VHH binders against q96fz2. Designs and how they scored, part 266

Target 1, 269 residues: q96fz2
Amino acid sequence: CGRTSCHLPRDVLTRACAYQDRRGQQRLPEWRDPDKYCPSYNKSPQSNSPVLLSRLHFEKDADSSERIIAPMRWGLVPSWFKESDPSKLQFNTTNCRSDTVMEKRSFKVPLGKGRRCVVLADGFYEWQRCQGTNQRQPYFIYFPQIKTEKSGSIGAADSPENWEKVWDNWRLLTMAGIFDCWEPPEGGDVLYSYTIITVDSCKGLSDIHHRMPAILDGEEAVSKWLDFGEVSTQEALKLIHPTENITFHAVSSVVNNSRNNTPECLAPV
Below, E stands for the ipSAE of ESMFold2; O stands for the ipSAE of OpenDDE; V2 stands for 0.75 times the mean of E and O plus 0.25 times the DockQ between their complexes.

## First folded at step 13 (VHH)

Design Z2 (framework vhh_8pnl_2; at its last look DockQ between E and O 0.74; V2 from the best seeds 0.00; counts 0 for: pae E 3.3 > 2, unsure alone 61.5 < 65)
Fold by ESMFold2, look of step 13:
Structure Z2 (fold): chain B 269 residues (1-269), chain A 120 residues (1-120)
Amino acid sequence: as target 1 above (269 residues)
Amino acid sequence: QGQLVESGGGLVQPGGSLRLSCADAGFTFSDYDMGWYRQAPGKERELVARIYIGGTTKYADFVKGRFTISRDNAKSTLYLQMNSLKPEDTAMYYCAKDYRWSGSKPFDYWGQGTRVTVSA
């Protein structure tokens, strides 16, 4: 998993993240650093994307079920990194395999501190290697969405107008992540950065790619992953598995170039 | 409609130029895709140009290189530079903002418009 779309305006994104706390009250997550949010149809590693995390990471006596939303750098920079420039990191932290997460110091240490986050996106892109040679077919992969009542036939349901209306109530993809906090050696603001946990692909995606992000399907899974005050690392890791509750469609090669930041990146072909 | 204000319309001779502006009083202008639409009397409202959050632009076929859409996120302002104006460009011009993967319909939120009249 190396490319996502997260394009909604900040206030629309915030409303899409409405949740219930442990007492059943509906809430919106509180932003940290909202001005660093950069919406895009085509996000790549080293860019910032919004994640959810427990309020307890910021306030000593906070209710750990309350959520903060903050932009973080994709590509975890470990707290022990000693150079001044994060791009000099000599290993890839875009993703973290679930089967080795407790063996890699870059991921085990922050995970042991409860530094779990939920990475938000409209969906993610994956490239299928076609048999026959080295041509790749990109797909946009996302939660199944509830379509408008206006869509009454197969042809009408796939029109651009119908997709336009689906964005009104888009269900954001919620991926399990680990984050860390790095203090630049020469001073400045703490850098928050994340990795996306990956698992073997579900049967529905296996023809596209053999790996997928660990998707947290539903509010119970999201709440348990975030709540490091009540849910231990070992309990949280039981949430990390493939899901079949996923859908996709082919997209044009416009998405291949990460500079292309347009709705064409995710439009069905 | 309450936050988008178009300006810069007026009467111009054929071959002339106008620059339309659209000020957004909202706090998150840079988060939105933006567009210009126009509506001539007795006609349906039609897309003129779009500019997406990444800066990519799209123009209706009738523009034929005469118009240029641009945005200034620091000033929360959208522009349409219109050159080589023709009488058939006479219309109300509307600014719109949206976050949706747009199809064939106007954006959900747009201003009250500025009139462009091209006549001798």
Scores: ipSAE 0.410, ipTM 0.734, lowest interface PAE 3.3, mean pLDDT 87
Fold by OpenDDE, look of step 13:
Structure Z2 (fold): chain B 269 residues (1-269), chain A 120 residues (1-120)
Amino acid sequence: as target 1 above (269 residues)
Amino acid sequence: QGQLVESGGGLVQPGGSLRLSCADAGFTFSDYDMGWYRQAPGKERELVARIYIGGTTKYADFVKGRFTISRDNAKSTLYLQMNSLKPEDTAMYYCAKDYRWSGSKPFDYWGQGTRVTVSA
């Protein structure tokens, strides 16, 4: 996964992240560093994206089922990194393969510390290789959206009008991530950064791309992944697998340029 | 949820210029795509210009380079610089913000409008 969309306004995004804590109380996640949030239809590595994480990471003795929403840098910078510039990291940390997560120190160590997060997105982009051509067709991949009584049969986002209505109650894609905290050697603010765990693609997506983000489907999966206080690493890793509960549509080549940041990126063609 | 307030409308002669402003009292101005619409008497509301969160701009065909939409996120303000105004530009101009831009009318937030009259 090298491209996502996350464009919802902060208020809408917050509401979309409503959850129940372990007591069954309905809650909204609190923001940490909301000013670092930059909505975009076309998010690339090294950009900031909002993630969910347990409040326990910030507050001692906090309820680990409570969630914080925070923009973090896409591309995990390990805490042990000693260079002053994160861009000097010589290995790619945009993604972490599920099969090697425990083999790589950069991911194993923060995971062992319970630094699990849920990366939020409207969806993610993948490019299908067209046989016989050098052309790649981009697709936008996301959760199936629930038909609201008012929006009629959200079948295939057949019309722009229907597409607009779907955003009122958009179900965000929830991807399993690992984050780390890096302190710059020269001082400054602690950098929070994340990697997205990837798995082999589900059957439905396999024709488009052979890998997909580990998607946490449903509140239970999200809660367990986040709750590092109660859920062990071993148990959490059981949540990491392909899911068939996704849909996708072809989008324009506009998304190919990471500088393009318009609704055309994710609009059906 | 911040109220959009338009200003800068008025009476101007053909060929004149106006600068419209739209102030958003909300805290999430930068998170929204913004646009200007206009409604002339007896006509339907139509899109004039839009500016996305990424800064990309789009204009209606009738603009023909005469208008410029811009935004200042620090000030939570949207602008429409209108040059070479024509009598047919006479309308109520509305500011809107939406995260569902697909070329249709936004549904999230509208201002009360500012009147622009172009007359000799």
Scores: ipSAE 0.825, ipTM 0.905, lowest interface PAE 0.5, mean pLDDT 92
ESMFold2 (binder alone), look of step 13: mean pLDDT 77; pTM 0.784

Design Z3 (framework vhh_8pnl_2; at its last fold request DockQ between E and O 0.01; V2 from the best seeds 0.00; counts 0 for: pae E 18.6 > 2, placed apart)
Fold by ESMFold2, look of step 13:
Structure Z3 (fold): chain B 269 residues (1-269), chain A 120 residues (1-120)
Amino acid sequence: as target 1 above (269 residues)
Amino acid sequence: QGQLVESGGGLVQPGGSLRLSCADAGSTFSDYDMGWYRQAPGKERELVARIYIGGTTKYADFVKGRFTISRDNAKSTLYLQMNSLKPEDTAMYYCARGYRWGSSPEFDYWGQGTRVTVSA
């Protein structure tokens, strides 16, 4: 998992992240560093993308079920990193394999501090190697979208207008992540950065790629992953597994170049 | 609240130029895909040009290189530079913004329009 789409305007994205806190109250997540959010149809490592995390990471008396949304750098920079330039990191932290997360210091340490986050996207891209060729077919992969319930007042369910209503209520992909906080040795603001946890692909995706992001399917899973005040590392890791609740469609090779930031990147072909 | 305010319309002779502006006073402008549409009297609204959050542009075939869409995210303003104007360019011109994806995107808000009249 090395490419995503997260294109919604900040206000629309915030609304899509509505949640219920421990007290049962409907809330929106509070932003940190909103000016660092850069929506794009074609996000790549080292760019900023929004993640959810517990408010308790920022405020000692906070309800750990309350959520903050913040842009973070994709590609975890460990707190112990000594160079002044994060691009000098000697290993790739774009993803973290679930089967070795407790063996890699870069991931084990922040995970032990409860530094769990939910990485938000419209969906992610993967490239399938085609039989008999060196050409690769990109796919856009996302949650199945729930259609608006039909009524006698709106006509047929499969009309183009009904499909457009489903897109207005897009269910964001929610991926399990780990973050860390790095203080640059030459000064400047603390850098927040994340990795996406990966698992073996589900059967539905196995013909496209052998790995997939660990997807948190539903509010219970999201809440438990975020709530490091009430959910231990050991219990949280039980949430990390493949899911079959995923769909995809082929997209144009326009997405191959990460500089192409257009709706064509995710449009069906 | 989000509001799109168009300006720069008016009466122009054939072959003349106009620059339309659209200020987005109530939202985070840089997050939105933007477009210009027009509606001539008795005709349906049609696309003139689009510019996406990544800077990619698209033009209707009738533009034929005469118009240029641009945006200034720092000023929250969308522009349409119209050169070599023809009488058939006479229309109300609307600014629009949106975020939908797919083959047939719909913009979520439309301005009230600015009138362009090209008199021969």
Scores: ipSAE 0.385, ipTM 0.730, lowest interface PAE 3.5, mean pLDDT 86
Fold by OpenDDE, fold request of step 14:
Structure Z3 (fold): chain B 269 residues (1-269), chain A 120 residues (1-120)
Amino acid sequence: as target 1 above (269 residues)
Amino acid sequence: QGQLVESGGGLVQPGGSLRLSCADAGSTFSDYDMGWYRQAPGKERELVARIYIGGTTKYADFVKGRFTISRDNAKSTLYLQMNSLKPEDTAMYYCARGYRWGSSPEFDYWGQGTRVTVSA
């Protein structure tokens, strides 16, 4: 996963992240550093994206089932990194493979500290290789939003009226992530950064791409992943697997350029 | 939801210029795609220009380079510079914000409008 969409306004995004704590109380996640949130139809690594994480990471003795929403840098910068510039990191931390998560120090250490997060997006983009050509077809991949009345298929809206309803109640893609905190050697603000855990693609996506983000499907999965106070690393990792509960549509080549930031990126062609 | 307040409308002669402003009292101005619409008497509301969160702009065919849409996120203000105005540009101009791509209209929140009259 190297490209996502996350364009919902902060207020809409917050409401979309409504949840119940362990006591069953309805909550909205509180923001940390909301000004760092930059909505975009075309998010690339090194940009900031909103993630959910347990309040316990910030507040001692907090209820670990409570959630915070915070923009973090895409591309995990390990806490032990001693260079002054995160861009000097010599290995790619955009993604973490599920099968090697415990083998890589950069991911194992923060995971062991309970630094699990849920990366939020409208969806993610992936490119299908066209046989016999050097051309790649991009797809926007996301949770099913509505059942189409005509075909009974679960997907996106088929009319302007439906699109309005869909966006008002957009189910965000919830991807499993690991984050870390890096203190610059020269001082300054602590950098929060994350990696997205990837798995082998489900059958439905296998023709598009062989890998997909680990998607946490449902409130229980999201809650367990975040709640490092009650859920062990071992138990949390059981949540990491491919899901078939996903849909997709072809989009234009506009998304190929990371500088393009318009709805055309995710529009069906 | 923040209030959108348009200003800058008025009476102008053909060939004249106006600059419309739309102030967003909300703190999340930069999170929204913005647009200008207009409605002439007895006509349907029509799109004039759009500016997305990324800064990309789109114009209606009738604009033909006469109008420029811009935004200042620091000031939470949307602008429409209107040059070479014609009598047919006479309308109520509305500022709008939205995030609902694919919907019609794509915008979900509107100002009260500012009146532009182009007359000799």
Scores: ipSAE 0.888, ipTM 0.942, lowest interface PAE 0.4, mean pLDDT 93
ESMFold2 (binder alone), look of step 13: mean pLDDT 81; pTM 0.822
OpenDDE, look of step 13: ipSAE 0.841; ipTM 0.917
ESMFold2, fold request of step 14: ipSAE 0.000, 0.000, 0.000; ipTM 0.120, 0.163, 0.132
ESMFold2 (binder alone), fold request of step 14: mean pLDDT 82, 83, 83; pTM 0.829, 0.829, 0.829
OpenDDE, fold request of step 14: ipSAE 0.886, 0.886; ipTM 0.941, 0.941

Design Z4 (framework vhh_8pnl_2; at its last look DockQ between E and O 0.68; V2 from the best seeds 0.00; counts 0 for: pae E 3.0 > 2, unsure alone 60.5 < 65)
Fold by ESMFold2, look of step 13:
Structure Z4 (fold): chain B 269 residues (1-269), chain A 120 residues (1-120)
Amino acid sequence: as target 1 above (269 residues)
Amino acid sequence: QGQLVESGGGLVQPGGSLRLSCADAGSTFSDYDMGWYRQAPGKERELVARIYIGGTTKYADFVKGRFTISRDNAKSTLYLQMNSLKPEDTAMYYCAKDFRWSGSKPFDYWGQGTRVTVSA
């Protein structure tokens, strides 16, 4: 998983993240660093994207079921990194394989501190390899979307007006992530950065790509992954598995160039 | 409609120029795709130009080359520079905010409009 879309305006995104705390109170997540949110149809590693995390990471004695939303850098920078430029990191932290997460210091250490987050996106892109050519077919992959019409899937829309209505109530993709906090040696603000946990692809996606992000399907899974105050690492890792509750459509090669930031990146072809 | 305020319309001779402005009194202007739409008397509202959050622009075929859409995120203002105006450009011009996929007209937020009249 190396490309996503997260294009909704901040106020629309925030409303899409409404949740219940452990006492059953309906809430919106509270923003940290909202000015760092940069919506885009075409997000790549090293860019900022919003994640959810427990309020307990920021406030002593906070209710660990309460959520903060904050932009973080994609590509985890370990707290022990010594150089002043994160681009000098000599290993790829865009993704973290679930089968080795407890073996890699870059991921095991922050995970042991409860540094779990939920990475938000409209959906993600993957490129299907085709035999006989070096060309790859990009797909946009996302949760099935509920329509108030005859179809429960976005791929069944007949007209642009129907697609506009689907975006009004879009179900955001919720991916399991790990984050860390890095203090630059020269001083300055602490850098928050994340990795996306990956798993073997489900059968529905296996013809596109052999890996997929670990998707947290539903509020119970999201709540348990975030709540490091009440849910142990061992219990949280049981949430990490493939899901078949996913859909996709082919998109044009416009998305191939990460500089292209237009709705065409995710439009069906 | 109280969040977007268009200005800069008026009466102009054919071949003249106008610059339309749209001020966003709300917040988060830079998060939105923006567009100019127009409605001539007795016709449906139609897209004139769009500018996406990444800065890429798109124009309707009938206005390409004569109009330039731009935005100033620091001032939360959208612009339409209209040159070489024709009588067919006579319409009410609307500013709109958009975040949805498609080339369809946005229905989230749009202003009251500013009138452009091009008469010989």
Scores: ipSAE 0.456, ipTM 0.755, lowest interface PAE 3.0, mean pLDDT 87
Fold by OpenDDE, look of step 13:
Structure Z4 (fold): chain B 269 residues (1-269), chain A 120 residues (1-120)
Amino acid sequence: as target 1 above (269 residues)
Amino acid sequence: QGQLVESGGGLVQPGGSLRLSCADAGSTFSDYDMGWYRQAPGKERELVARIYIGGTTKYADFVKGRFTISRDNAKSTLYLQMNSLKPEDTAMYYCAKDFRWSGSKPFDYWGQGTRVTVSA
C-alpha cells in the first residue's frame, strides 16, 4: 500500500469515528494536533494521515478503551534512529509485512510497547498490471458502503455522477498500523510516525494486487487492536489477516501523479 | 458547521468588476472543497467556479477567463474576482462548501447569497 485517500473534513471524520467505550458510552475521539491534518484524495508516504490510538498512550491511568485521533507521518521512524533527518532512513518503513513483523527491530520494538494504531482512510489505491502492456490500471479499494436513499447504490459500478452525497455516511477503511515516537537529536517536537501492516491479498483482490493492508473489519477488531492495555501483542496479531469484505472500482490515471489532489483521483471511470 | 456569509454583490455596469467574498465562521474551512454558484431569474442554479482542498480550480465554460476563484484558509474566506462582467452574469451568487465529489451537482452547504446586477 503506497497510496491512500483521506479527504473528509475533521468534523465529519470525527463523527465517522464515533465509538463506544468499555462502559458502552457513546464517544467521539479527541484530537491531538488537529492542525497537522491535511485532507487529501491522494496521500503518499511521508505525508500525515489521521490514526486512532488508545488514550492510555498519552495519559497515565486513562481508560485504554478511549480513543484519540492524531495525524502521524506515514513511514515509521524508529525511536532509535540517530540521524537528524528522517528522510535518511535507509530502509522502507511504509509497510510492515505481517509475516516478518516480529523479525524486524523497527516494528517489533514499538509493537512490544503496545504502539498499535488504526490508520484511517477513505480507501487505498493499487495498480493492476495489464497483461502484454506496460500500462497499469489504478483501482480504488474500500469497504462496501451502505446504500442510502440519496446516493443509490454505492459500489464498483457507480459513475462519477452518482457520487453525490456518498460521503455523508462513509464507512472509513480501518487499517492496522504500528507507530513509534522519535525524538530528534537536535531537539524539537517528538515525531509520531506509523507503518501499515500488509498481508497477502484476499481472493477478490488477487487479480489486482498480491498484497493488501491488514484491514480491521468492525468495532471489535478495531477496539482490540487499539487496547494494548488489555489485549496482548499475541492476541492482537490474530486480528491480522486478509479480508474479503472489500470492494473496488477502476479510477483514472489522474491518481498516478501524487501531486493531483482532486476528487477525480477516486472517482469511477 | 459554520454559516457561510456572502458579500460583495451589487450593481455594476457592463465591463465592470466585482469581488465577492464568502466568510466561513467554522474552524474547518480548509478541509472543504469550495465553490461559487449562481442562479439567474427563471434559470436553474449553475456552477460558476470550484476550488478544491488541494488548490486546483475549475471554471464553468461561460467564465472564459473572466473570473478567478481563490481562498484564504487563514481567514476562512472564499473569493470570486469577477472582471468584464456582462448583463448575462446578473444573478444571485451563492457560496458553497462540499466534501463530496458531485461533479456539476450542487454542493451540500450554502450561504444565503449575494446579488450581482450587471446593467447599463
Scores: ipSAE 0.765, ipTM 0.882, lowest interface PAE 0.5, mean pLDDT 91
ESMFold2 (binder alone), look of step 13: mean pLDDT 77; pTM 0.780

Design Z5 (framework vhh_8pnl_2; at its last look DockQ between E and O 0.01; V2 from the best seeds 0.00; counts 0 for: pae E 19.5 > 2, placed apart)
Fold by OpenDDE, look of step 13:
Structure Z5 (fold): chain B 269 residues (1-269), chain A 120 residues (1-120)
Amino acid sequence: as target 1 above (269 residues)
Amino acid sequence: QGQLVESGGGLVQPGGSLRLSCADAGSTFSDYDMGWYRQAPGKERELVARIYIGGTTKYADFVKGRFTISRDNAKSTLYLQMNSLKPEDTAMYYCAKTYRWSGSKPFDYWGQGTRVTVSA
């Protein structure tokens, strides 16, 4: 996964992240560093994206079922990194393979500390290789959307008009992530950054791409992944597997350019 | 959610210029696509210009380079510079914000409008 969309306004995004705590009380996640949030139809690595994480990461003795929403840098910068510039990292941390997560120090260590997060997105993009050509067809991949009063059950939005109706109740894609905290050697603010865990693609997506993000489907999966106080690493990793509960449609080549930030990026062609 | 408040409308002669402003009292101005619509008497509301969160702009065909939409996120303000105004541009102009697709369909939030009259 090298490209996502996350364009909802902060207020809409917050409401979309409504949840129940362990007591069954309805809550909205509180923001940390909301000013770092920049909505975009075309998010690339090194940009900031909103993630959910347990309040317990910030507050001692907090209820671990409570959630915080925070923009973090895409591309995990390990806490042990000693260079002053995160861009000097010599290995790719955009994604973490599920099968090697425990083998790589950069991911194992923060995971062992309970630094699990849920990366939020409208969806993600993948490119299908066209047989016999050097051309790649991009696809937007997302959760099936539930019927709104205004629109029938839209598995895949098939028209711009349908998109207009679905955003009020858009079900965000929830991807499993690992984050770390890096303190710059020269001082300054702590950098929070994340990697997206990837798995082999489900059958439905296999013709498009062989890998997919580990998607946490449902509130229980999201809650368990976030609750590092009550859920062990071993139990959490059981949540990491391919899901068939996705839909997709072809999009234009507009998304190929990371500078393009318009609805045309995710619109059906 | 903050109220959109338009200003800058008025009476102007053909060939004249106006600058419309739209102030958003909300703190999430930068998170929305913004646009200007207009409605002339007896006509349907129509899109004049749109500016996306990424800064890309889109104009209606009738604008023909005469109008410029811009935004100042720090001031939470949307602008429409209108030059070479024509009598046909006489309308109520509305500021709008949205996070949805917008073709000819209305935005999610609207101001009360500011009246522009182009007359000799």
Scores: ipSAE 0.843, ipTM 0.918, lowest interface PAE 0.5, mean pLDDT 92
Fold by ESMFold2, look of step 13:
Structure Z5 (fold): chain B 269 residues (1-269), chain A 120 residues (1-120)
Amino acid sequence: as target 1 above (269 residues)
Amino acid sequence: QGQLVESGGGLVQPGGSLRLSCADAGSTFSDYDMGWYRQAPGKERELVARIYIGGTTKYADFVKGRFTISRDNAKSTLYLQMNSLKPEDTAMYYCAKTYRWSGSKPFDYWGQGTRVTVSA
């Protein structure tokens, strides 16, 4: 997983992240750095995207079931990285394989600090390889949407008002991530950055690609992954597995160029 | 965003202790990374300790466990507990803050400083 869509206006995105705390109270996540949110239909590594994390990462004695939403850099920069320029990392941290996460220092160390996050997106893109050619067919992959008369599918929108209804009720994809905090050697702002955990693809996606992001399906899974105050690393890792609760459609090659930020990127073809 | 005011400095014998405080009159104290810097005569300002909004701390190598940075968000106050003081710790000590996620490399806001003198 190396491309996502996360295009909703901030207020729509925030409402889509409504949740219940451990006492059952309806809440919205509290933003950090909302001005750094850059919505786009076509997010690539090194860009900022919103993630959820526990309030306990920011406040001593906070309720660990309360959520913060914050933009973070895609491509984890380890806290021990010594160069001044993150682009000098010699290895790719866009994704983290679940089967080796406890073997890689870049991921094991932040996990030991409880640095688990939920990466938010409308959905992700994946390219199906064709044997004997370098041509690839992109797909947009996302949660099945609530079935209603006029909403639930991108292809069902037949007017601007119906398009708005589709996205006002969109169920965001929730992917398991790990983050770390890097202090540049010359001082300045701490860089928060994340990786997306990957697993073997489910049967429904296996014809497209052999890997998929680890998807957290439902509020219990999301809450347990975020709550490093109450849920150990070993318990949290049991949440990391493929899911068949996913759908997709083919999209045009417009998405191939990461500079194209248009609804066409995710439109069915 | 308010003014930072340090207190707790003074004259102390080697091996003694001081506790520095930094009050922030602003209402958004909990949204800031905080730090202590010091500047000895003829030297550049240098970081002593930093505390991130999540509670993680970093210390300069010369601290060697002698100082502890902490914060009390309810009282909008940053602390530096300084133990086992040495004459080389003599300096002006400054409280500083910056908004996390703001992109500012140096700390944006500074206090006027409090003097710590450790005399043999």
Scores: ipSAE 0.000, ipTM 0.112, lowest interface PAE 19.5, mean pLDDT 85
ESMFold2 (binder alone), look of step 13: mean pLDDT 79; pTM 0.801

